VH-VL binders against Uncharacterized protein B0403.3. Designs and how they scored, part 6

Target 1, 247 residues: Uncharacterized protein B0403.3, of Caenorhabditis elegans (q11077)
Amino acid sequence: RRHFGDEYRINTPACDIVCEGQWKSEFHANFHKIYDTEYFEIPLDTAIVKNRANLKMFCSSTIQKYSCLRNECKIQRTPWSAEKHICVGHFDNFDRNINCLSLTDKYVQRECSNVCNSIKIEISQAEIDRMAEMDFSRQEKSEFVEQNKHCNVIACYQLCHEYIISKVCIDSAVAARSVVKSYYDSYLEREYTELNKDDQDELYSSFCRRVTPGQDENEFTANMTRYNNLTLDRMKNDIRSVFSILD
Short names: E, the ipSAE of ESMFold2; O, the ipSAE of OpenDDE; V2, 0.75 times the mean of E and O plus 0.25 times the DockQ between their complexes.

## First folded at step 1 (VH-VL)

Design g8 (framework fv_gimsilumab; at its last look DockQ between E and O 0.01; V2 from the best seeds 0.00; counts 0 for: pae E 7.2 > 2, placed apart)
Fold by OpenDDE, look of step 2:
Structure g8 (fold): chain C 247 residues (1-247), chain A 120 residues (1-120), chain B 107 residues (1-107)
Amino acid sequence: as target 1 above (247 residues)
Amino acid sequence: EVQLVESGGGLVQPGGSLRLSCAASGFTFSSYWMHWLRQVPGKGPVWVSRINSDGSDTTYADSVRGRFTISRDNANNTLFLQMNSLRADDTALYFCARETGYLDSYFDYWGQGTPVTVSS
Amino acid sequence: EIVLTQSPVTLSVSPGERVTLSCRASQSVYSNLAWYQQKLGQGPRLLIYGASTRATDIPARFSGSGSETEFTLTISSLQSEDFAVYYCQQYDNWPYTFGQGTKLEIK
């Protein structure tokens, strides 16, 4: 895969590799999981948001990583990452909402996982034609489809998570939803940013653009708003149907 | 069952014209990109032209650009190739073929071909 | 454009024999390669796509393998109806191109 994958972490000099390695080792020691294989950034891992203690433990290790990058590697700026977002950028927000996140995460991991991995993902004929007209290689088409699928899954998790928050965390729903939304939005923004840096913006589907802040869903394929709204509505309906018992 | 049946081939003098047709059945014709390919006896197929689902986009090989026109009638499930200013090197068996979906883009169905001979 | 070279040009074989046909690409096409069979007086018939996936209704004796630049079509036990010309085609990059073909003839 050229543009889609899990390798978005900083990897420039040997020093940053050492910092990353230490962070992964500490993660394994603390949570008995391998981050790259056993932790999924979407959705948030139950181990991390299980309680305030786990969140703090995770973020202590994460802060140490970035301290290592700054002090030992002299790297002052790093790209967006899930751990950076949670622990460096928005720790207070996550900490304040840890009770809600811990309550909702079990539903996200179970029911949202089931519904979001079962959604029907389609590519519009207009985009199919566009890819052909632009002479996309087979790999580019594959990347387009894979990226689109990824965006759909992320969007579904976001919708599902926010829905659960609204049902389970009634008193703190607004704040918790904001935290979750910010996380998913930032995640998608990173996906776009990485793709755009390689001048592969055309591989970002209309739907991906619809769910990514700051993007125009009609940039490459005109009149996609109705199509994308229908897709989102289907997701919402599927989510509501699964969680109708919470009403 | 998917079927493609070419017609319209024949003998024509240099500078002449022919119009090939391809009748499609057994599938949703309007959902597929369609192609014309040609084959000289003893040689492999060579791509000639393609047309997108609704006919709004057409592409041609350099050897036929400006002389050939691909079109389609989705209402009647028919693909066309208008060949003008024919030359001796246009002599070949002409096939229509269906291109597969949005990922793998091979030709999963071909017609039997229609022969075109350009000779004085 | 990507050039596909098939070998051998002609192969004389007997029914029941194992047959191996080769297709080499001038550059990597990953697994985006198809194989076709063409009998005399007929259009090409799709055998394999994705380098190794049999098309619908293709007998199990046909198999494809390979990736990047080297590909192989194998007929485990040649049948009388398998005498034909076989072509490989890449669909990784436009324009799509075909090999020159390998003719299987009866020994």
Scores: ipSAE 0.028, ipTM 0.596, lowest interface PAE 5.6, mean pLDDT 90
Fold by ESMFold2-Fast, scan of step 1:
Structure g8 (fold): chain C 247 residues (1-247), chain A 120 residues (1-120), chain B 107 residues (1-107)
Amino acid sequence: as target 1 above (247 residues)
Amino acid sequence: EVQLVESGGGLVQPGGSLRLSCAASGFTFSSYWMHWLRQVPGKGPVWVSRINSDGSDTTYADSVRGRFTISRDNANNTLFLQMNSLRADDTALYFCARETGYLDSYFDYWGQGTPVTVSS
Amino acid sequence: EIVLTQSPVTLSVSPGERVTLSCRASQSVYSNLAWYQQKLGQGPRLLIYGASTRATDIPARFSGSGSETEFTLTISSLQSEDFAVYYCQQYDNWPYTFGQGTKLEIK
């Protein structure tokens, strides 16, 4: 909080950087994890939802961060973030379902990681054709493929986590699945928004976009829908197969 | 609105064959897993077969395996059930149904059914 | 396979009454249980899924409860259009199975 309110000081660190830094420091102190880009590859951190005490501890620090941004930095609107979703917008939903979420913790980390990291993700011919129309460089094509793989892995984790909830949670399964789906939907929407913020391109798969095809589909959208369904069918079968073996 | 309309049922002798059709409209047919179920009057529905979105994976109830073949034509939004070596106990009203949700196999829309009678 | 047993087989009731229908599973299906309504000459209509979640456009008088092996469908104030056969279905494990049905008829 020191010096961060001084608007007349040239070269003062940005106020939001200070708030973020304090939160990262508290996160490291409480969970013994370094918050970096690799952490964001795990959309729902199992340590945070392991029990109610951890959830409250995490959210106490997160509320302080957003209070810092609002009151000290005068920032009223912030982009979506995993911690904001869990703690500011949806705390009551996570808290009500913590018993179910804590039961899924070990299975998500182990079983979903094995399924989702092993699935073969391919780019459809429709996407390849569209990249050719736009004269994508080799580097641009490689980046596009990796970005779509990233979104597909996240979608796989969502489906796997929901399946685990349906198998291990009794009374709260529907509510807990809704909480998890909402989290992953918001995460993927944020990923899509960041990927597409400058280009206005509609090249990314429906997994990245979270966009369902409308009633009126052109040929490109229809081909993408067919490819995405093949990928979903494979994910669905792989997820069911793993639990068939475990059960 | 979502509609499923079955056709192709009728009277056949034991050992005969029938091909059932289900015409789908009001939704993106190629995005959904589809099922055939059958019902004897006064009894509950019995699951018969399922097919995934692209038709690459099919599953059958033990009682019909090797005799029935499920298939789909996504270009024409049509689901099929080829029934061979029909037996008296295959007599039922046959429904096509749409599976809802990616992981859950409950059915949000059903057709009105097409009757199949196997008798000598 | 998982066997679902519904009770009663037939229930005679008057409009305005509260009705409770039961479904018992031979093994735990968690909350993976759906309820359907079927009227004469029609295909089944989805009412409830996930044991307690009402499907789209289903009136608030229909509610589901239960978990594991014991489930109930409740109609809080029976309307004339509610006379039908009701089926439960489990989707916890393949093959998918249905109960034998409960017929709701006018008293």
Scores: ipSAE 0.013, ipTM 0.594, lowest interface PAE 6.9, mean pLDDT 80
Fold by ESMFold2, look of step 2:
Structure g8 (fold): chain C 247 residues (1-247), chain A 120 residues (1-120), chain B 107 residues (1-107)
Amino acid sequence: as target 1 above (247 residues)
Amino acid sequence: EVQLVESGGGLVQPGGSLRLSCAASGFTFSSYWMHWLRQVPGKGPVWVSRINSDGSDTTYADSVRGRFTISRDNANNTLFLQMNSLRADDTALYFCARETGYLDSYFDYWGQGTPVTVSS
Amino acid sequence: EIVLTQSPVTLSVSPGERVTLSCRASQSVYSNLAWYQQKLGQGPRLLIYGASTRATDIPARFSGSGSETEFTLTISSLQSEDFAVYYCQQYDNWPYTFGQGTKLEIK
C-alpha cells in the first residue's frame, strides 16, 4: 500500500524495495507482526509507543532504512511517513513523552477505536450540490466520500487521544498532546499533498480542509463553518461520553 | 477583541424568575461551547451550566437542574440563562464564559458579571 | 466532587516582591489545573492552564508549577496591577471546581 513516488524512484527502484524489505523484516522480527497487514498509521501505533524499548527498537531499524535509502539508493527526498515522522523528525519529542504515551495505549486501542469507528459521517447538502455542479464522475464522488470519512476518523482519533492524555498523564500533558497533534497534522498534510500533486484537490472535502493545517474550509464550498462545527461537536460529545464521569 | 457582556440580573423574590443574557463579540460565537458560572462575594466561582455550539447539548450542575435552562441564539451572538423557582441560595454574581474550543473545560474569556439577588 | 484549597487566604505584599500562591486538590487532577486573576468589579482573567502553560498575552512574570494534588502560582517581581484575587480551577473531573481564592493586597 506504500511505496515511494515516481520522482523518488528514478534510477533505483530495486534498491529502495530492498531497503524497505529489510525494514519490514526487522519489524516482523521485533514486534512479531507483519508490517503490511498488522501496522496502521492511523491511529498512532500503540505497539511502537508502548514503552521506551519498543520506541528505540522501532526507530533504530527506521534510521537504518533511511540511511539505506540515502547512502545505497541516493534517495534524499521521501514523502512523509509515520516511521519517518516518529523516528527521523521527532524522536526526541516522542522519547521525552514516552511514559505518558505508553499510558494511553489501551485507551486508544479500545475506547478511541470504539467511538471513532462508530461516528456518524455525512456529506453536507452544499457539497452534494457542488459535486453535481462540477459534474463529478461516480468515481470522483466515491473518492470524495471516502477521503471525507478518512479525515473524520483522523480528527476523531486526534481529539480522543489528546483527551485521554489529559485523563491519564500525571505530568507533561500539554507536551504529549502536541506530539499527538503534530503526528495527525502531518498525516493530513500528506493526504492533501498527494491529492494536490494529481490536481485533484477538489476531492478534499470542506471538513478535511478544516482539520488540515493551512487549508480553508470554505475554499471550494462556501458557508461550511456551521456544518463543520456540528460535526466537531458530535465528535466531542461522543468522546466525552466514553470517558465521563458526566463531564 | 473578545468581549462577553452579561445583563438581566436584579432583585427578585423567592420563587421568581429571571432571564440572563450574555452578548458576545470579537469571535465566531457559534464555534464555541459556552458556560454560566456564579460567584458569591468572597468565594470562588461555581460552575452552573454548559451548552455546545448549536445548543443541542446542555449540562447543568445538580443544584440548578430542572430550574435553570441554558440556551443560545447564534444569529444574534447571545447566550441565555432562564432561571426559574429562584431560591436565596441562588444569590450571586453570574458570569458567562467561553470554553477554549478544546476538550478541556477551562475558560479563556469571561464577562463582567450580572448580579442576582433573591430575597424576601 | 474535587475540593481545591488555596493558601494563604490573604497575603499582604509590596510591589517588587516574589509571590508564591498554593492550591491543593483533594485528589489527583494530574496537570488539569488553571489559574485566574480577578480584580474588583471584573470577571476572572485566565493566567495559566495545564498547570504551567501561560495563556495568551500573560506576562512572563507569571508562572505555574505542580501536578497531581500540589500546585503553585508564582509572580516574580510583583507589579502594582497584580493586586487582585487569584483562583485555581481543576478541569480533570466533573463537576468543575474552583478554589476559594487568595487575595493579594498591598502591605
Scores: ipSAE 0.067, ipTM 0.659, lowest interface PAE 7.2, mean pLDDT 87
ESMFold2 (binder alone), look of step 2: mean pLDDT 92; pTM 0.940

Design g9 (framework fv_gimsilumab)
Fold by ESMFold2-Fast, scan of step 1:
Structure g9 (fold): chain C 247 residues (1-247), chain A 118 residues (1-118), chain B 107 residues (1-107)
Amino acid sequence: as target 1 above (247 residues)
Amino acid sequence: EVQLVESGGGLVQPGGSLRLSCAASGFTFSSHWMHWLRQVPGKGPVWVSRINSDGSSTTYADSVRGRFTISRDNANNTLFLQMNSLRADDTALYFCARGYTDEYFDYWGQGTPVTVSS
Amino acid sequence: EIVLTQSPVTLSVSPGERVTLSCRASQSVSSYLAWYQQKLGQGPRLLIYDASTRATDIPARFSGSGSETEFTLTISSLQSEDFAVYYCQQYNNWPYTFGQGTKLEIK
């Protein structure tokens, strides 16, 4: 989803837009591609992890962007971003695993998009209406379901990328899977945190986290947790099936 | 099976406008990047415009920027190209194509002809 | 921009022959190259992507090879339905560009 980036830009002074625009221009000049948040964040961009030179080039420009935000725009804190995660705090982990990550590139862009964007996650209006006995409005239940579907797509990309690593990268599979898992866990955490801006937003307590129900958990949240677990199990089977017939 | 069906082409005078449509079926349209390409008979295809999955990002070839607008209706699985201020050199067969994240084109329509002449 | 040059421009061949088509890039495109087949009155059909991976439902007689600046498409035993124009396309550098095409004609 792009609404995190859109909200940030809407509330940002002109200075932030200039720093962002310069970074996007450098990305285009260096990679010959137009930066698009959805395209380059989910799945993890292959241009960035194609080789060590590309990773260093991308991260050099990203460090300059955050320097611009801090020194020119006087911004004390910035929200989580995919480029910040890769280049600030986790650069060494991506660099150490670059050979493995580059090998997974073609499979992630092709096979994972087919599995994860075509998966049918449907909850009928009748099922939403049956939940009406609980304390949540019809609109609130519908919104919660929609957000869970989005997070399940992101989780699918994580599972698919880790599965590819397990098949392609023998010696470094454990370390490389950890790098990918950390990236997607942080992305999902940002999605969850953004939805929880309001203290009254209890509908999102299990959003994206695949939490097991507690003793006091309401019936709707428990049902959504079960639904999410079933969906992820289907995704795992679909991913394995696709790769079992490919050579 | 994947199908892309273009429509809206025709004969138009220089300076005129046309709106092309592409009806998509057989796949989850809302999950794919979509493109318009054009081809002059006897020559190779030339990329014209692209739009991402949710319509928030659009890009245009230099020759059409400011005159053409790409858009999509994910509820009705339809891709559009609004063509304004048409020139003689816009004459071509126009294809919609499904992209793999803005790289290669795995499925194309049959094309709709656009002729700009006085 | 990257210029793709295809050779030969036109080739007259008979069914059953082995055919090799070339695509050369003005600078390296790594392995980010696709091949398309276009028949008269039809849109292009994807044959090969990533230089050597066959697209869905493409017959085994079609194969691709090469990397960097030199690429080839091979048809191991030409069939009557293979007479068409073939295009290569690179997607390593924006703008993404196509070659001028190679036309296969019946001898």
Scores: ipSAE 0.000, ipTM 0.384, lowest interface PAE 21.0, mean pLDDT 77

Design n10 (framework fv_nepuvibart)
Fold by ESMFold2-Fast, scan of step 1:
Structure n10 (fold): chain C 247 residues (1-247), chain A 124 residues (1-124), chain B 107 residues (1-107)
Amino acid sequence: as target 1 above (247 residues)
Amino acid sequence: QVQLVESGGGLVKPGGSLRLSCAASGFTFSDYYMSWIRQAPGKGLEWVSYISSSGSTIYYADSVKGRFTISRDNAKSSLYLQMNSLRAEDTAVYYCARELTGYDYEGSYYFDYWGQGTLVTVSS
Amino acid sequence: DIQMTQSPSSLSASVGDRVTITCQASQDISNYLNWYQQKPGKAPKLLIYAASNLETGVPSRFSGSGSGTDFTFTISGLQPEDIATYYCQQYDNLPITFGGGTKVEIK
């Protein structure tokens, strides 16, 4: 049984989903890959920064996506994203440094992936004691460990990528390192913001911190900052060891 | 709606210490980078320090590095600046400012809201 | 550090005039430049971001242009409420640096 007009019924997706879908289709057509959050979020995608033409092609599509969101969907504010950071916020910085970034891609995808994805993260006794104090369930402990691991992997990729830049991009190393650091800092900030969006707990606010203990830190956050600094020092040593042939 | 209120300024002797506070309201404080920016009497603006929304990334101007410490308490929606070893040159109105980062089109990194400022006077 | 040189340091103009302020960066900062207005005794207010974009709620008589090292801020049809000091600010690299300011007074 069908009423007249059923053939004209439109299953219309939300405006933002249409804009996103167009962008993902363009990415697949141009780079022969499916857009994947995991693919973009930790290492910089080699296809995007392989050469200037690829960067411009990727960013042309990305600008069209955000134009679609702004003009057709009337959405003026969007949360941080890797593609927005590269193409909308920092295009000129990536473009100026594209020659250096293209040289680092093979090392980042191979060597940094190897050292950073194999990193062994240990939870300090102070953190274990704090989780017990807060009556963390087994699931909450597992989530805490996974979140801490994710932050440390991203921090490791930043250190590794900056190290590679210092070895292969002699004349432009300072500028290129700044570009890469800004990208990873923004990504870490986005992750931390998501973790603490509705949680006023100091435990979630302090793990994966990369700062020196301040005068206003309590004992627990100071201990976590020291632990995180030790983890970063271990990462630096592991990175240097892997790249001993380049040193 | 959005408000930033500084406090803790005052008169202090050279070599002394002060702790400034900035109370935020009307927005999700934990989503924003925050900065301290100062202005000496009759002079221009000088950026002092910034702290990322999580507190994991901190940067200082060379003029205050090693003497000032920026921190935040997201649970209390508060930003702090601990000032040690104060010098006459640190005399200024200190502003708390919010950085709009990653939440608008075209990627903004600018100070969209400022507090009223708190005066710090360092004199003997 | 990136040095921001702003000129003139002060100017006087009549209501209805076109006012132009310039800002020069010591190195290429692309379009990573903002303009602020500071009225006497008040905190600064953002007017222009990313060299040429007008902040929401800011009157259309304010505009910005430029890229690289040379930037211009313009007030088309100066109004009495525009008496203020105007500052440029770069955010291409840390530390964040401001221009010296331009004091705008009405004759």
Scores: ipSAE 0.000, ipTM 0.447, lowest interface PAE 14.8, mean pLDDT 78

Design n11 (framework fv_nepuvibart)
Fold by ESMFold2-Fast, scan of step 1:
Structure n11 (fold): chain C 247 residues (1-247), chain A 123 residues (1-123), chain B 107 residues (1-107)
Amino acid sequence: as target 1 above (247 residues)
Amino acid sequence: QVQLVESGGGLVKPGGSLRLSCAASGFTFSDYYMSWIRQAPGKGLEWVSYISSSGSYTYYADSVKGRFTISRDNAKSSLYLQMNSLRAEDTAVYYCARGPIFGTSNYYGMDVWGQGTLVTVSS
Amino acid sequence: DIQMTQSPSSLSASVGDRVTITCQASQDISNYLNWYQQKPGKAPKLLIYDASNLETGVPSRFSGSGSGTDFTFTISGLQPEDIATYYCQQYDNLPFTFGGGTKVEIK
């Protein structure tokens, strides 16, 4: 007796991997870039919103991917993804704001990446003490540090992109900022959902909870409000300093 | 202290093979895309290939596609270029370089280069 | 592929002169252009990225400008150590392509 499905899948790609591979190949063909989650999800890739043609091209390919998952792989529900958010959930909002979003391209790729890679990411003494009290393992401390860093970087890119919009888009700034905020909010919500699925809620830092929509404040997080707000204010000041020429 | 050091160049006959190595030090190698660029004697620069930070994604110039393979070993902080079916027009100094980086880094160019290693393809 | 055309292919100037090199792309590359300096027998060095941004540690006499298809690289007050070949490079599209280079000589 053999486990036919398991043995077969060991040497052949799963259906969903095939759909994903076709989409990535089409991304490469259309944009002459490799889709790598390390580089194309955070920050929001401005090549996608560089102009309406790029947005439509990206989303046409993305719709084909989800059609492949549904029709060939019989997968009816898929988790949140960056491409699904842009193309399925919020296409009309990106399309309506494309003129404004295209103006941010020349700043986000360089200036936001520069400032957000150089922000000072600190873990408060209160958080260090909490990790000690909860007897975090070496692995858990490492995961906490990386998760906290990830939230800081995402928050920075959100604030930086919104700041650029406020400087280059006069009449559409509020709507375009909302589009960008919604993207990063949804990304953080997915990160939290994935972490919580493994019952690792305690690894989510107080700063991560502060910037993730819908997270209820516990007593510890409430006590960290001043610290988290000062961290966000410092981040906003660093962003303003880099872009002072736009003022 | 950030540096790249190439090795493995030499004289090879047409149709032969060579494997170039590039040793990285002074930075977190696994955070960076890496490239190979070549320069024929007395000629300009030609981009050859890149590999993503994880090694999962590669791209090649059409002139070398199907003959060259770029790879990396992040545990050893090393980059490689396997060159097969070599031709006279592959004669060049080969440079390894850090980059390009898209999105999460301020390095969009090739900001750190090795000293180069000479590959000569002749009968 | 995107073709990058540099002018001139070579130039001779005196110490203290203002040197200008141009680079033209065969299609719109926005501001996705780098400038490199290569001294004889040495590896290239990044000087300018994103068309106009000076790389850390590079002297302020070097500058870049332009967008779209037309780009300019300038050395204000040429120094003896600036004798080198200069290359533009686009990174808007794969494959990445370099200009043919401009050799800058004294005298």
Scores: ipSAE 0.000, ipTM 0.405, lowest interface PAE 18.4, mean pLDDT 82

Design n2 (framework fv_nepuvibart)
Fold by ESMFold2-Fast, scan of step 1:
Structure n2 (fold): chain C 247 residues (1-247), chain A 123 residues (1-123), chain B 107 residues (1-107)
Amino acid sequence: as target 1 above (247 residues)
Amino acid sequence: QVQLVESGGGLVKPGGSLRLSCAASGFTFSDYYMSWIRQAPGKGLEWVSYISSSGSYTYYADSVKGRFTISRDNAKSSLYLQMNSLRAEDTAVYYCARETLYDSSGLDAFDIWGQGTLVTVSS
Amino acid sequence: DIQMTQSPSSLSASVGDRVTITCQASQDIRNYLNWYQQKPGKAPKLLIYDASNLETGVPSRFSGSGSGTDFTFTISGLQPEDIATYYCQQYDSLPYTFGGGTKVEIK
């Protein structure tokens, strides 16, 4: 818009914002979706693995982004991101399993979204009692509930995606599930790292710790093992029930 | 200018081992997936193994899984195939081949091939 | 594994003839198929990629068509230098698999 042309010219974006903006623009152009900050609309956007051409197209633009960050911005180390995991760290694994992963796209986009966005997320009385014992403020309790909800949703999508793989991929299911599991493990580690950066790991529920790899088990989390396993079993049953309709 | 040159083939007894090498020149070797493809005398082409550009990921045909190991040295622009527990059925000309660079077209083709090196497994 | 069946296994034709080779996949491979030419004693050369795209530097008399399970490779005006064995190769799934080859000879 010409009205704001001069303002744009005098307020030059930082180098990393330019690299990121180019990548977001390409993602929107190629997939007709919004990339919100560091995350896809669902934890693993299966549109990128719908076929090998999509994966290569997505990863071509992602490699350009990280080349831009390194060569133009002189940024040598970057934090984990979904696109970096898929394209820089694990491209060969996704590529090798693309035929299996492509078969999951329709189910993950529709069935997993329906199940995982409608799961009932409950806070146990034991968690409520723990928050009281640790003198959580009303604000801290609210943050605890939201983090717990986020972990539940991510765990549900992982279980759903792996379940679909087991149903549609048969001969390649073990390898493809391993690729998806590795992605979700890193995603959850990223969530914990961001929370722990502010020294707020007490806000991470026992369920979040149960599903996040490599986290030290505290006494309370150990005591919640049965409850958290039942929560995961309920998710598996809800997923299985929905998929059975699609025989 | 773009070239792949294999070496290391020869005569070996069943149960023996051989290490094949492939020297790349004229392109940025570290950007490309590389494969080994073999051809038994008078027969067709059989894909054997690939290795990713970084060397972190490999895949093998079932006929060679557990016996062959593909590796690469990007600093030396070289690809290798370590062949153990060789069988008469492994007798073939072994080609190293470059897979097309990933791009927006999504192509997976072998666009550059070496001349091949003959491996004969015989007593 | 995806099985690739080529037919015929061999053919003889005259210079100037139209030559057709077919390739059938045991399951749907979309358009993820390449065609290679191998002259006696030489390494294979890529001619067609992604079922119908002509590789750079390859003569226009060569063409490919098809999708799914049925594919065709055509030489519109056979030349003496086209004496070779031709192979299709699928890259829809691992392991990559080749057809058995079609040997083209001049009468």
Scores: ipSAE 0.000, ipTM 0.399, lowest interface PAE 19.1, mean pLDDT 82

